# VHH binders against Actin patches distal protein 1 (APD1), part 14

Target 1, 316 residues: Actin patches distal protein 1 (APD1), of Saccharomyces cerevisiae (p38281)
Amino acid sequence: MAFLNIFKQKRGDEASQLSAKGREEISQSIKICKSDDAANEHSCSGDCKTEIEEGEQAFAKLKIEHETPLLNSSKTPKIHFVVPTSQIDWQHDACLEDPKSVQYKISQWCDKNSAKFSNVGTGKTLNCAVSSLPKDIMDIDVMRGTKNNVLILPYFIWLNDLRSDDVEATLDGLVPDLLDENISREKLLETRPNVAVARERAFVFICSHTTRDKRCGITAPYLKKVFDSKLQEHGLYRDNSDYRAEGVKIAFVNHVGGHKFAANVQIYLRNPNTLIWLGRVTPTIVPSIVEHLIVPEEPTLPFPEKVRCIKKYQSW

## First folded at step 1 (VHH)

Design g2 (framework vhh_7w1s_2)
Fold by ESMFold2-Fast, scan of step 1:
Structure g2 (fold): chain B 316 residues (1-316), chain A 118 residues (1-118)
Amino acid sequence: as target 1 above (316 residues)
Amino acid sequence: QLQLVESGGGLVQAGGSMRLSCAASGFTFSRYMGWHRQAPGKQRELVAKIYSGGTAYDDSVKGRFTISRDNTKNTVYLQMNSLKVEDTAVYYCARGWYLSGTYPFDYWGQGTQVTVSS
């Protein structure tokens, strides 16, 4: 159990990087765990324990930047478009790979409209990402990239059957309504049959963009194994064939910036509607993240020193 | 108010045929509908799907099963021919957004048992 002593030492060093002001800032969005409670409730048995040990050995070989305080090293999105690709790695500029694709058109729309929405809604950015979430390989237009279903966070909705040529008109109509606090979900959906609620209790995105940084490619699979095992223990794991509501989807995403802080993990909770973006995530802390942040009806945050940004959105 | 109701299951001998029906009520018929099955001790799997672009089948049933729909009746059918003991399962009708066999269905029926004896 040598890695447990190393974990305790590293945890103490990193905790010293979070200021009292930073802790207060985080507490406005989520309750923080007592550090002793988070460490003492760490549980791992059977295959999960082996997965953590294997992951820690892989992480020990990597140069990770440990000196820089993480809080405010990233920005919370107003809207995060997540496009399924079924891939776990992408070209250097993932959304720009194919100018005929849905993700290309969304990325261009985000760039064009960032200034227009600067003073509207919660969060700072309009972001388009690609993910390992599965795409419909039996649909010819989906296979060619000119049509897709797009996950829109933090709203927990799917924009279905979006064609690349229709992106500008569709988002010009939809996005102002999404950012308007006076428009309810029911009102938004009443005239939009192509918009459906995402029924997952959480999405967990792990940066796996190997082409941008090998640390992302090396770390992401080890973290996913531990997340999968812990979610299975709680009955929350959903594989690609499991469509039950109220589960958790783990997926890989393209470059999120700050890969020197590998591993990067973005956790979207549906209720309360919150993004927790973490850096320096290791296999050892994954069980505590699942137990305290994802499983409880009232989430609490372990290891606040690992927060890059956090935002509690309006209930939707 | 939204409901999918399966019917047509039961006991059939190997080599026989059976037709399952799925009636949708309380909503407009979906562009995406599928039939899944779950055998004892196994995970639920997609068997057949029907969508705006056509139909698709799992390799284990291709050539033996046919999915079809009647939009005027809001009903989806699964015609099962040349049944095998291995086809024994609870069969579920589902409405979905996305039918690669790997992404979410938003409504499920209660399931109907199909037992194939030899």
Scores: ipSAE 0.000, ipTM 0.235, lowest interface PAE 13.4, mean pLDDT 81

Design g3 (framework vhh_7w1s_2)
Fold by ESMFold2-Fast, scan of step 1:
Structure g3 (fold): chain B 316 residues (1-316), chain A 119 residues (1-119)
Amino acid sequence: as target 1 above (316 residues)
Amino acid sequence: QLQLVESGGGLVQAGGSMRLSCAASGFTFSSYMGWHRQAPGKQRELVAKITSGGTAYDDSVKGRFTISRDNTKNTVYLQMNSLKVEDTAVYYCAARKYSYGFTWPYDYWGQGTQVTVSS
């Protein structure tokens, strides 16, 4: 009970950090929940309640920065490449570990081409991330890192069988087409045999990059347990071998910046096509995020004071 | 339009060999073909796959089974050597229009062919 009183007091203090202008900015991308709806505890099954309590005990031991306003402490990407590694932690510069890897080549391509695409489409950056999404353990080139399947957000597509030596030629052709508003998804899929639709309702990425900051490594598993349990209650949970459409994939991602605001959570919704990037996410607020943001056909945002950046992308 | 038809299954004695064939007809939408199997009361599991990048096998069959493709006949084969009683299952041919990044799911499945290995 004491932690709930502390939570409500801290939540009130954080809410005061979000300006009226900031609230209006967020409202351009997503409808905000009424404060009473978001502040109330949401029930879950016995395991979920135990996971929240265990998580809150772990979080209470960590020094998390609560004074800085979060809005605009990060930037929304035009394109976010997410590379499966099956790992939950990486070396300091995760994409640069192996120069022969697909993620290394994508990262180099993003750096080389960021300025070229600055005036095309929406958003500000090209980003390459690695994730705990599973890589194909039966493919020797995938296990060596020289071939992979790459998730491309916010387009909700998979670029399959991408070889490291082919990255530059492939992305030089694909990325201009993705940013061209006159090219439909159907036309792109017809002309590109290695591009497939990602049928998930949402992707939830939790920063777990322990090598960058221990708070990320400690917080991420506790948040994932609560997300998994709550998604299971709604029939939306998908494990690494479950590819049924309209579910939610939870994965760990490398360093996203602002680790002092742990935990960092990036939520991509397919419809409407939206990125919601949250900081200071705790186990206690996860049920509200699932119930209001992920489950409904018309999502609403609880705890707008926790938004680091948000963008509603164009229809694809 | 893409149809997968398996053939070559049946009864074989332990230590024997058998070759399964999977004929694809209609438009091909996949560079990704695989053989899966399902024993009674067990989940369907990947046995072998073939892509433009090469082949891969489950550890239980590695060195004993070989997957190959004849593009002129639009047919995928599974050569099964040194068969064990534990290899008894319904064998399914599968194809993906595109890869979702992982071993399966597949967009197209054959009807399955029974392989029974007697002691």
Scores: ipSAE 0.000, ipTM 0.211, lowest interface PAE 13.4, mean pLDDT 80

Design g4 (framework vhh_7w1s_2)
Fold by ESMFold2-Fast, scan of step 1:
Structure g4 (fold): chain B 316 residues (1-316), chain A 120 residues (1-120)
Amino acid sequence: as target 1 above (316 residues)
Amino acid sequence: QLQLVESGGGLVQAGGSMRLSCAASGFTFSSYMGWHRQAPGKQRELVAKIYSGGTAYDDSVKGRFTISRDNTKNTVYLQMNSLKVEDTAVYYCAKVHYRGSFYSTYFDYWGQGTQVTVSS
């Protein structure tokens, strides 16, 4: 099993990159798995085993940067706006393709207001991303980009029916309330009929932005196949038409930075409310991520050496 | 407190017409509203949808049914013409969060339903 031997060696080499201080930093947000527990994880059988083997062959042909320590190579967001596009790839500057679009207006709002919220709430950035999450193909304003439903993380809410012309007024009112620790979810929603709870237990975003870097485009589909298969084994998989509560949505996202650390995976857990952003994710480690981090009520982190950033947010 | 209330159902002879109404309370109408129906022993199916870009219909009702809305009255209508015995079903109004194809849609705030019975 050549890929398993390569995995074991790379795992050991990368583990040496994470300092004791780095492990302590991560442990403030999530309990780290004992290395033996993570290493004893078995790949799934059948299609999942084939998907891992095919994925590892594809990954082996790519030049991935393995020498740089990953921790703090990215920044945790205070707010991450995720805009559905139904696409798996975008133009180089995905949010800037169309100045009339919801994502363009949100991106501009984030840039304008970044300094205003620098010392408020938990996290460091205001980010707008586009995703492969489905958009309403029957709504002409949604299809032209001037209206959308926007996922707001880490708050696990949908801001529905947001029009591009209303972005500034809507976010000027909503964002200060979201960042105010004294405002409960119930109070936030009582006067906002266009805000709904996102009932997923987790969102998993894989960077697939081929136009920015081909390694992202090549790696992302292989990872998604393994995540999908493993989540199906646990009854947690949800396709684009399945809105049952307590499942997991896997989607592609635009460029997140650090494409040399492909694959990049952002995992948002609702309870406890946590972002785990991983680099150098390979098909072989996906089963362990699902089994230890996503499935349990008390998540534990395998492969802490692959963490780019991590943040435990206030429960909401 | 968010409610959808359907009305206007009843018994009608084949070839007749009927208009269903759906009144929303506790929220402002979204751009996404739809009518579904469920016949005994069959799955619930989407028959008509109204959204900001227009209207859409299942092939089985296209040309016979018309969906419309009055946003001022917070009410959606389904005008049903040339009714057939196979249109017999409980008709449901739903706030619709459309995320894909016409049939791949999330439905929220289902009403109590209104029975439509078409006799030969």
Scores: ipSAE 0.000, ipTM 0.192, lowest interface PAE 16.1, mean pLDDT 80

Design g5 (framework vhh_7w1s_2)
Fold by ESMFold2-Fast, scan of step 1:
Structure g5 (fold): chain B 316 residues (1-316), chain A 120 residues (1-120)
Amino acid sequence: as target 1 above (316 residues)
Amino acid sequence: QLQLVESGGGLVQAGGSMRLSCAASGFTFSSYMGWHRQAPGKQRELVAKISSGGTAYDDSVKGRFTISRDNTKNTVYLQMNSLKVEDTAVYYCAAGPKYWYSSRTEYDYWGQGTQVTVSS
């Protein structure tokens, strides 16, 4: 591959940006692959190989920033609320588009309560994001945005039937309990009939927010095609109607910051409970990410120089 | 795709024991699995449920009934001990909820029911 020589050179330059201290910091959350293991090509067959080639052609035309070290260029979330919209692109300020929406109310709650939870739990931020995860099109309030089911990470739970007017009261009760190490998952789930377990092995979020930056819009679909094909090879792919546990959901998310480091990919693993947030993800490295990070019982991290932030959370 | 089939019901004398089985075909895994029952002239009520968070029981059966799951056989069990005439009902196996809540019921999938009759 012509791109392989360019990839090898850029990979070598990027690897030199990760300090020994940075590598040790990452190692506290996840085992790092040996360089030889990460460099070994985990090829896709048939259409997947063509998808990688087409993706690399698209990526080659984009101006991506390669000079800045990535580690700690983003902050690990304490709680990440992910709101289904069935959309792959959003207005410039996605969560602020409609003041009556669930995502608007969650975003305002996060801003109001950030200081209150600054010294509690694992991670730094309270974040609200929108996603391409499916919303219930048969529910008129969901279609209007005033009601939704909200994915709460890293806890791997769904907060179902949340109404925009109930957001403040609901989160004021739920969030302190989520961050309380003395409250078991059993107690939390049994006392809340509108909370359900998300039984996926992992969620993979790719920034696709074209309205904020077209590099996100161009890169995200190519990465998703390769992820989908590779996960299908392992029997882990789940479409929006597939309810089987222990699979992987790939979805698009709104702007995550640092679009100059496209593509941005956030990977949440349920067990061990870990967020790996990557920048400069290309179609060529997706198979290695799936094979080393997502598929094994004990995940290992290829290309640690591409980590923007990483956090191992307490298991439920 | 998910289908639930109950078995193990029938006639038993008061003080006896009975084990109900619920075999899942298609897709078996759900966040919550449970047993409900409906006696003649009464509303359907929760008997026991099992989830990743643990088990829960109705007070009327607590200490007498045990719910368990065999993930390798895709089967949920209800072990019923010290049966009473008042335990006579149709017992339903249920699975749910989905990743997003779209139903007014706690469970998305229900079995056809199995009759349990406790004679004095």
Scores: ipSAE 0.000, ipTM 0.150, lowest interface PAE 15.0, mean pLDDT 80

Design g6 (framework vhh_7w1s_2)
Fold by ESMFold2-Fast, scan of step 1:
Structure g6 (fold): chain B 316 residues (1-316), chain A 118 residues (1-118)
Amino acid sequence: as target 1 above (316 residues)
Amino acid sequence: QLQLVESGGGLVQAGGSMRLSCAASGFTFSDYMGWHRQAPGKQRELVAKISSGGTAYDDSVKGRFTISRDNTKNTVYLQMNSLKVEDTAVYYCAADYWESGYLEYDYWGQGTQVTVSS
């Protein structure tokens, strides 16, 4: 009986949790770093060191689940709608907070159309999230939430000036065309003057939904500080007023599930077009993520044992 | 705190029927419940899902499998009829929160083996 204990994993030994088959699965989407490369590339200057130390102290006070293997603990969307709110926390049911809002209408549309666009093994393929990305509050309809610009990933496009009353008609027309591999970006934009290319190199979303789970709310700000500092070192940081192309936007997002695996980080790379969703992200590993995954033209993945899901999408 | 416990798996002959049960304990389970399966050498796939909005099924099981819910017992069921050898898999019960059009698996059962012999 004691001899049948062949699958026990030690708490905190995450590298041993990723099977050879799981590593092979990840390798189909992205090249994995050698462990020596990932470790040796960790470097920080003054403020970055302090931010890591402060973050690690905060993380040490939290109970994080370390025993469950992360791979396939979440699912990749075919389309991820990201709605700017300028907020870093939301009510428990973020997109359902206001039935007149753009995000409410998108969320309901995703629910209604989930089965139509589902893939076997991927679960629900249409995702609507809210984010700390800035909304233009100079317009009363934007301030009220009944009009917004919506980021559509993995396509790296903005659907501008979308009104809540127009969501169903707009998405009924747009989404089938986005999912049609035979329709080019140029053809998609020819008849859609309210669709614009998002020129960022990457988007990094950190779950900060405190109302859902305090671990998300506590961890997210510390991770953002380290990401911001490392991106500034590379000239890739963009604040909310900086629209220069080829930079990286860091934003907070609402509940993404699996809060026991905090911190949750979703990284969208534009080229090659890839979603890397990580769990158990700590301040200490952020520099390695920036240096190996975000900065290089040919990204490589450090800490593959922290992948919850990964998908390489078709480019443009 | 939600915990999912599966029962009802085992060996069955092709053409037979089997009912899987998933009992939720701790509190009333979320609006979104599902059954997934993973066959040897295959990816884990959604078999059936149930919510207040209705039910959905994978095309391979549509018309043969039925998902249902008993709110008084906090239990979700998968009734499997006309079983085929290719239905052989480990079946997993999952519970998630239906928010913002997003499906996340916050809770999983341990899995139950279903083996269909010819």
Scores: ipSAE 0.000, ipTM 0.201, lowest interface PAE 12.6, mean pLDDT 80

Design g7 (framework vhh_7w1s_2)
Fold by ESMFold2-Fast, scan of step 1:
Structure g7 (fold): chain B 316 residues (1-316), chain A 119 residues (1-119)
Amino acid sequence: as target 1 above (316 residues)
Amino acid sequence: QLQLVESGGGLVQAGGSMRLSCAASGFTFDSYMGWHRQAPGKQRELVAKIYSGGTAYDDSVKGRFTISRDNTKNTVYLQMNSLKVEDTAVYYCARDEFYSGSWDYFDYWGQGTQVTVSS
């Protein structure tokens, strides 16, 4: 093995920070691109090329930490609740802004039940996040924060019309069923009228929580522009009013930790059911991520040295 | 920008008491905070946390350690009573998002402060 070579490589050489063991660990969840394929220039039409150039100029002004190996600098959740807010920035403790809100109640439920569903030392946790996904502005209770539709990952389902007062009873019943390997998705859906399939092929979440760190707020919009342009080239882009199946939604999310590794991007693929969490994502590598990871029926991972954590979840 | 600075460590006799302080700068202080420790040759472990819902402690320190904060001074404290030789460790102050509905840890740690408990 190349064990001694790992210790002799330059600090700050990002590609050399990924160990052979780390590469093998990632390979258990996803096929890694040949280095040649990932390094190849992906053509970007007109506006996309300009967006990459503008984004790189903005990124060059920021101090990003490049010396620390990224693998296992974050942990994959057992369940990730994503609450639409239509906002791109939030108060310092986003889920705690309003104790009457759905996200407040979910966050409290996650804290209360984390030990029940997590193994000591495994990093399998319950998480509640807020996002820029659209909320129904025509519903007064949704506008007040006391009712919402909640995306539940990695299960790719929507829990619709959830009221804050009903959160504890609803999650006490739903979560054990989600974690029960003997309960099929079809059975869960037919027995729960407020649960619907999320029809997207992927969700891409970019941390934009400016009140936590300005690097997140500065980087996120530039990445979104490049993702949007590349997804439009492939017919996979979906705006907030487009519910066609097999598309990709890009959204901003609140603080995910490790903002010194900006930009942080969480990619959930429906088939195979996988979370790929990347750090140090720049506008230049977005086309490669779209072309190799998101577009193909059999995804492959470019730039494995940028993986903070990865998990292939059990299929339904 | 965000900085955590620990103080108050040192040498103490078994059965004694010690208070650690963690001064924070660069953020709002009504957030989640924790104290971790790492003994020689062992993994770092969480010993106490404080958040809007209250406080929590590892079983090894329950009843002996108390975490508190002073929001006006942007300082978190760890009061350690009835110290044992096995409490000897480097103690770290951390801002941990995994208590606030975030499932990843915030990368802001203090430099650590040594606590040595002699028999």
Scores: ipSAE 0.000, ipTM 0.213, lowest interface PAE 13.8, mean pLDDT 79

Design g8 (framework vhh_7w1s_2)
Fold by ESMFold2-Fast, scan of step 1:
Structure g8 (fold): chain B 316 residues (1-316), chain A 119 residues (1-119)
Amino acid sequence: as target 1 above (316 residues)
Amino acid sequence: QLQLVESGGGLVQAGGSMRLSCAASGFTFSDYMGWHRQAPGKQRELVAKITSGGTAYDDSVKGRFTISRDNTKNTVYLQMNSLKVEDTAVYYCAAEYLDYGTWSEYDYWGQGTQVTVSS
């Protein structure tokens, strides 16, 4: 059991890096699992077991940075725009690839307006990312990139049929209302026919941006296979043609920073409204993440030492 | 824009102590800071890193060196105790930043401070 001994050693070393203050900080957003040993022992059978073994073999060949404490090595956004591309890899600056695209215009808008929504001494609070979520291949403007549906997190809404030329006017009106805690989701939707509820219970984004870092490209597919298999066991898996509510969508995203901490996984839970951003995610711990964090109505966090940042947002 | 200004260093006898300081200034705040060192003819190596989530140390300095941070002063310290001749190196302060718009990371380095430990 050389592999399990190495896993247990690395697990113990990483756990020792999380301070009592850091553990307390995480606990403000989510309950930590009662026992790390129990979390580590969640089983996976059949194809899932084989997928974990194959993934661990691939991960063992990679130089992953294991020495640095992860907590606060990234920052939670106030708004995260996620643009479907149907791609799993992108050019070096993914959102800047095409100046006529919706994601280019959103990225420009975020840069222009970051100061309006940031407190002094904090980083930028607005992020635009691209994803492998499907785009409508039957729509020529969507295929050209000049029109798209945009997922807005942590609000769990879709901004539908957004044209690149309309981005500035649309976001100038929408974003202040999203950040106004006196405006409910219901009130927001009453005046905006192009805004719809995202019906998923959770989104899981795995960094796959190979052009930025090979470790992201190598690790992401192995993690997705284990997530998919485990979610299928619970009836929560949704492929690109499955529109049933209350499921979980797994997608690849562009560069999220901290590629040396591969694999990077961003988990958005709708209720309670929470972002859990993990580094050093391996195939072996995916079953525990699904069982403790994603499946239960009241989520609990396994492996708090793998948290890069976490935030429980206001209920919306 | 970030600037790192290092201070401390110099000559010290084996078994002695020394404290290095690194003051960060500018309009960008970094939660990821550390100390690296490079001895002549060797590669630059990690000594210690600090985030609000905890600290990490190279095995060769564990129990002897302590990294700490004063967020009010935007300053990171490296307290070096029980110094050995083998600790002789140029010590570099480092900081890492994340740009939210592009999710791109930027590394910043100080110019380095010489520490010489005599027998």
Scores: ipSAE 0.000, ipTM 0.234, lowest interface PAE 12.7, mean pLDDT 81

Design g9 (framework vhh_7w1s_2)
Fold by ESMFold2-Fast, scan of step 1:
Structure g9 (fold): chain B 316 residues (1-316), chain A 120 residues (1-120)
Amino acid sequence: as target 1 above (316 residues)
Amino acid sequence: QLQLVESGGGLVQAGGSMRLSCAASGFTFSEYMGWHRQAPGKQRELVAKISSGGTAYDDSVKGRFTISRDNTKNTVYLQMNSLKVEDTAVYYCATDYYDFWSGSPEFDYWGQGTQVTVSS
């Protein structure tokens, strides 16, 4: 298989970009797989094999930047707001498309308050993203964008029924408590009936923002097909109507920066509470990511040279 | 849909001043607008950026360059004072959403560029 030979060569070249110090840094958050063979031992057949082959053909046509070391090419979020839109692509400035929307108000709040929270909590940034996660199409205000349920990571909570006009007051109250290490989850939820625990074991976000960069739009669907197939093998796949606990949700996300490192994949694990953000993800490595990083109770990292940033948060 | 048109470039003597203008059309106001430059044999670099949250400048131009905008016209300006020979470059206007993840603005829409030549 031609793709296997190309994969092996690129894997070796990229691995040489990760310094011993970088490997040590990553090891502070997660155990790295013991060998390259262990990282590449998992294969797939049937639909999964066909999806990998089709994806590799699509990836081969794209100019991906392979020269720059990836570690620390992105910053870990202190809070990541993820807004459902049911869309897989958005206008150029996704959160700014409609000034009356929940995501617009959250994005403005993050910009206004980033300096205020610079010295508290774990991580660097306050981020608002939109996603292909489902919105309630039967709610007129949700369809208009003026009301939504917002996923808050790395805390694995849903802020439900948030109205755009209430964003500032709600986040002014919630975020200081959320970043206060002396306030427990139970205490946080006592006065907030619209806050609920997200029961997924992991969220996987793939940048699909075609309007921003075609490499994201072309790569994301192929990666999702392979993720879906592998998660189905383990009974962890959840479609948009499946709310069973302890599964994995794969969703598309808007622009995350660094399109030249396509595909960009953000993986949030609930236990241990960890963000692993990968660049240069290809269909061929997805099975190994699922088998080593997502499925095990004690995750291990198969491709440390593909880490853009990594952060182990306090379990909440 | 989106078009950026730069103007105001040209020849200026060292120590002089120049104002560049960039008119954005075909879309609603963007949160982030910036100026980049590229000198011969060098990579393109961010010079200044502006958003509703404020302005930021490269260390090489701090105190000498000022970025501003007119929201009613969707126009951004770069006022360049105390120009140096090393400021000679093609200046590009760009618009984008600031990428808080990398701490670097992602600029997807670029103007055609305007040449600024500073003679000694």
Scores: ipSAE 0.006, ipTM 0.269, lowest interface PAE 10.3, mean pLDDT 81

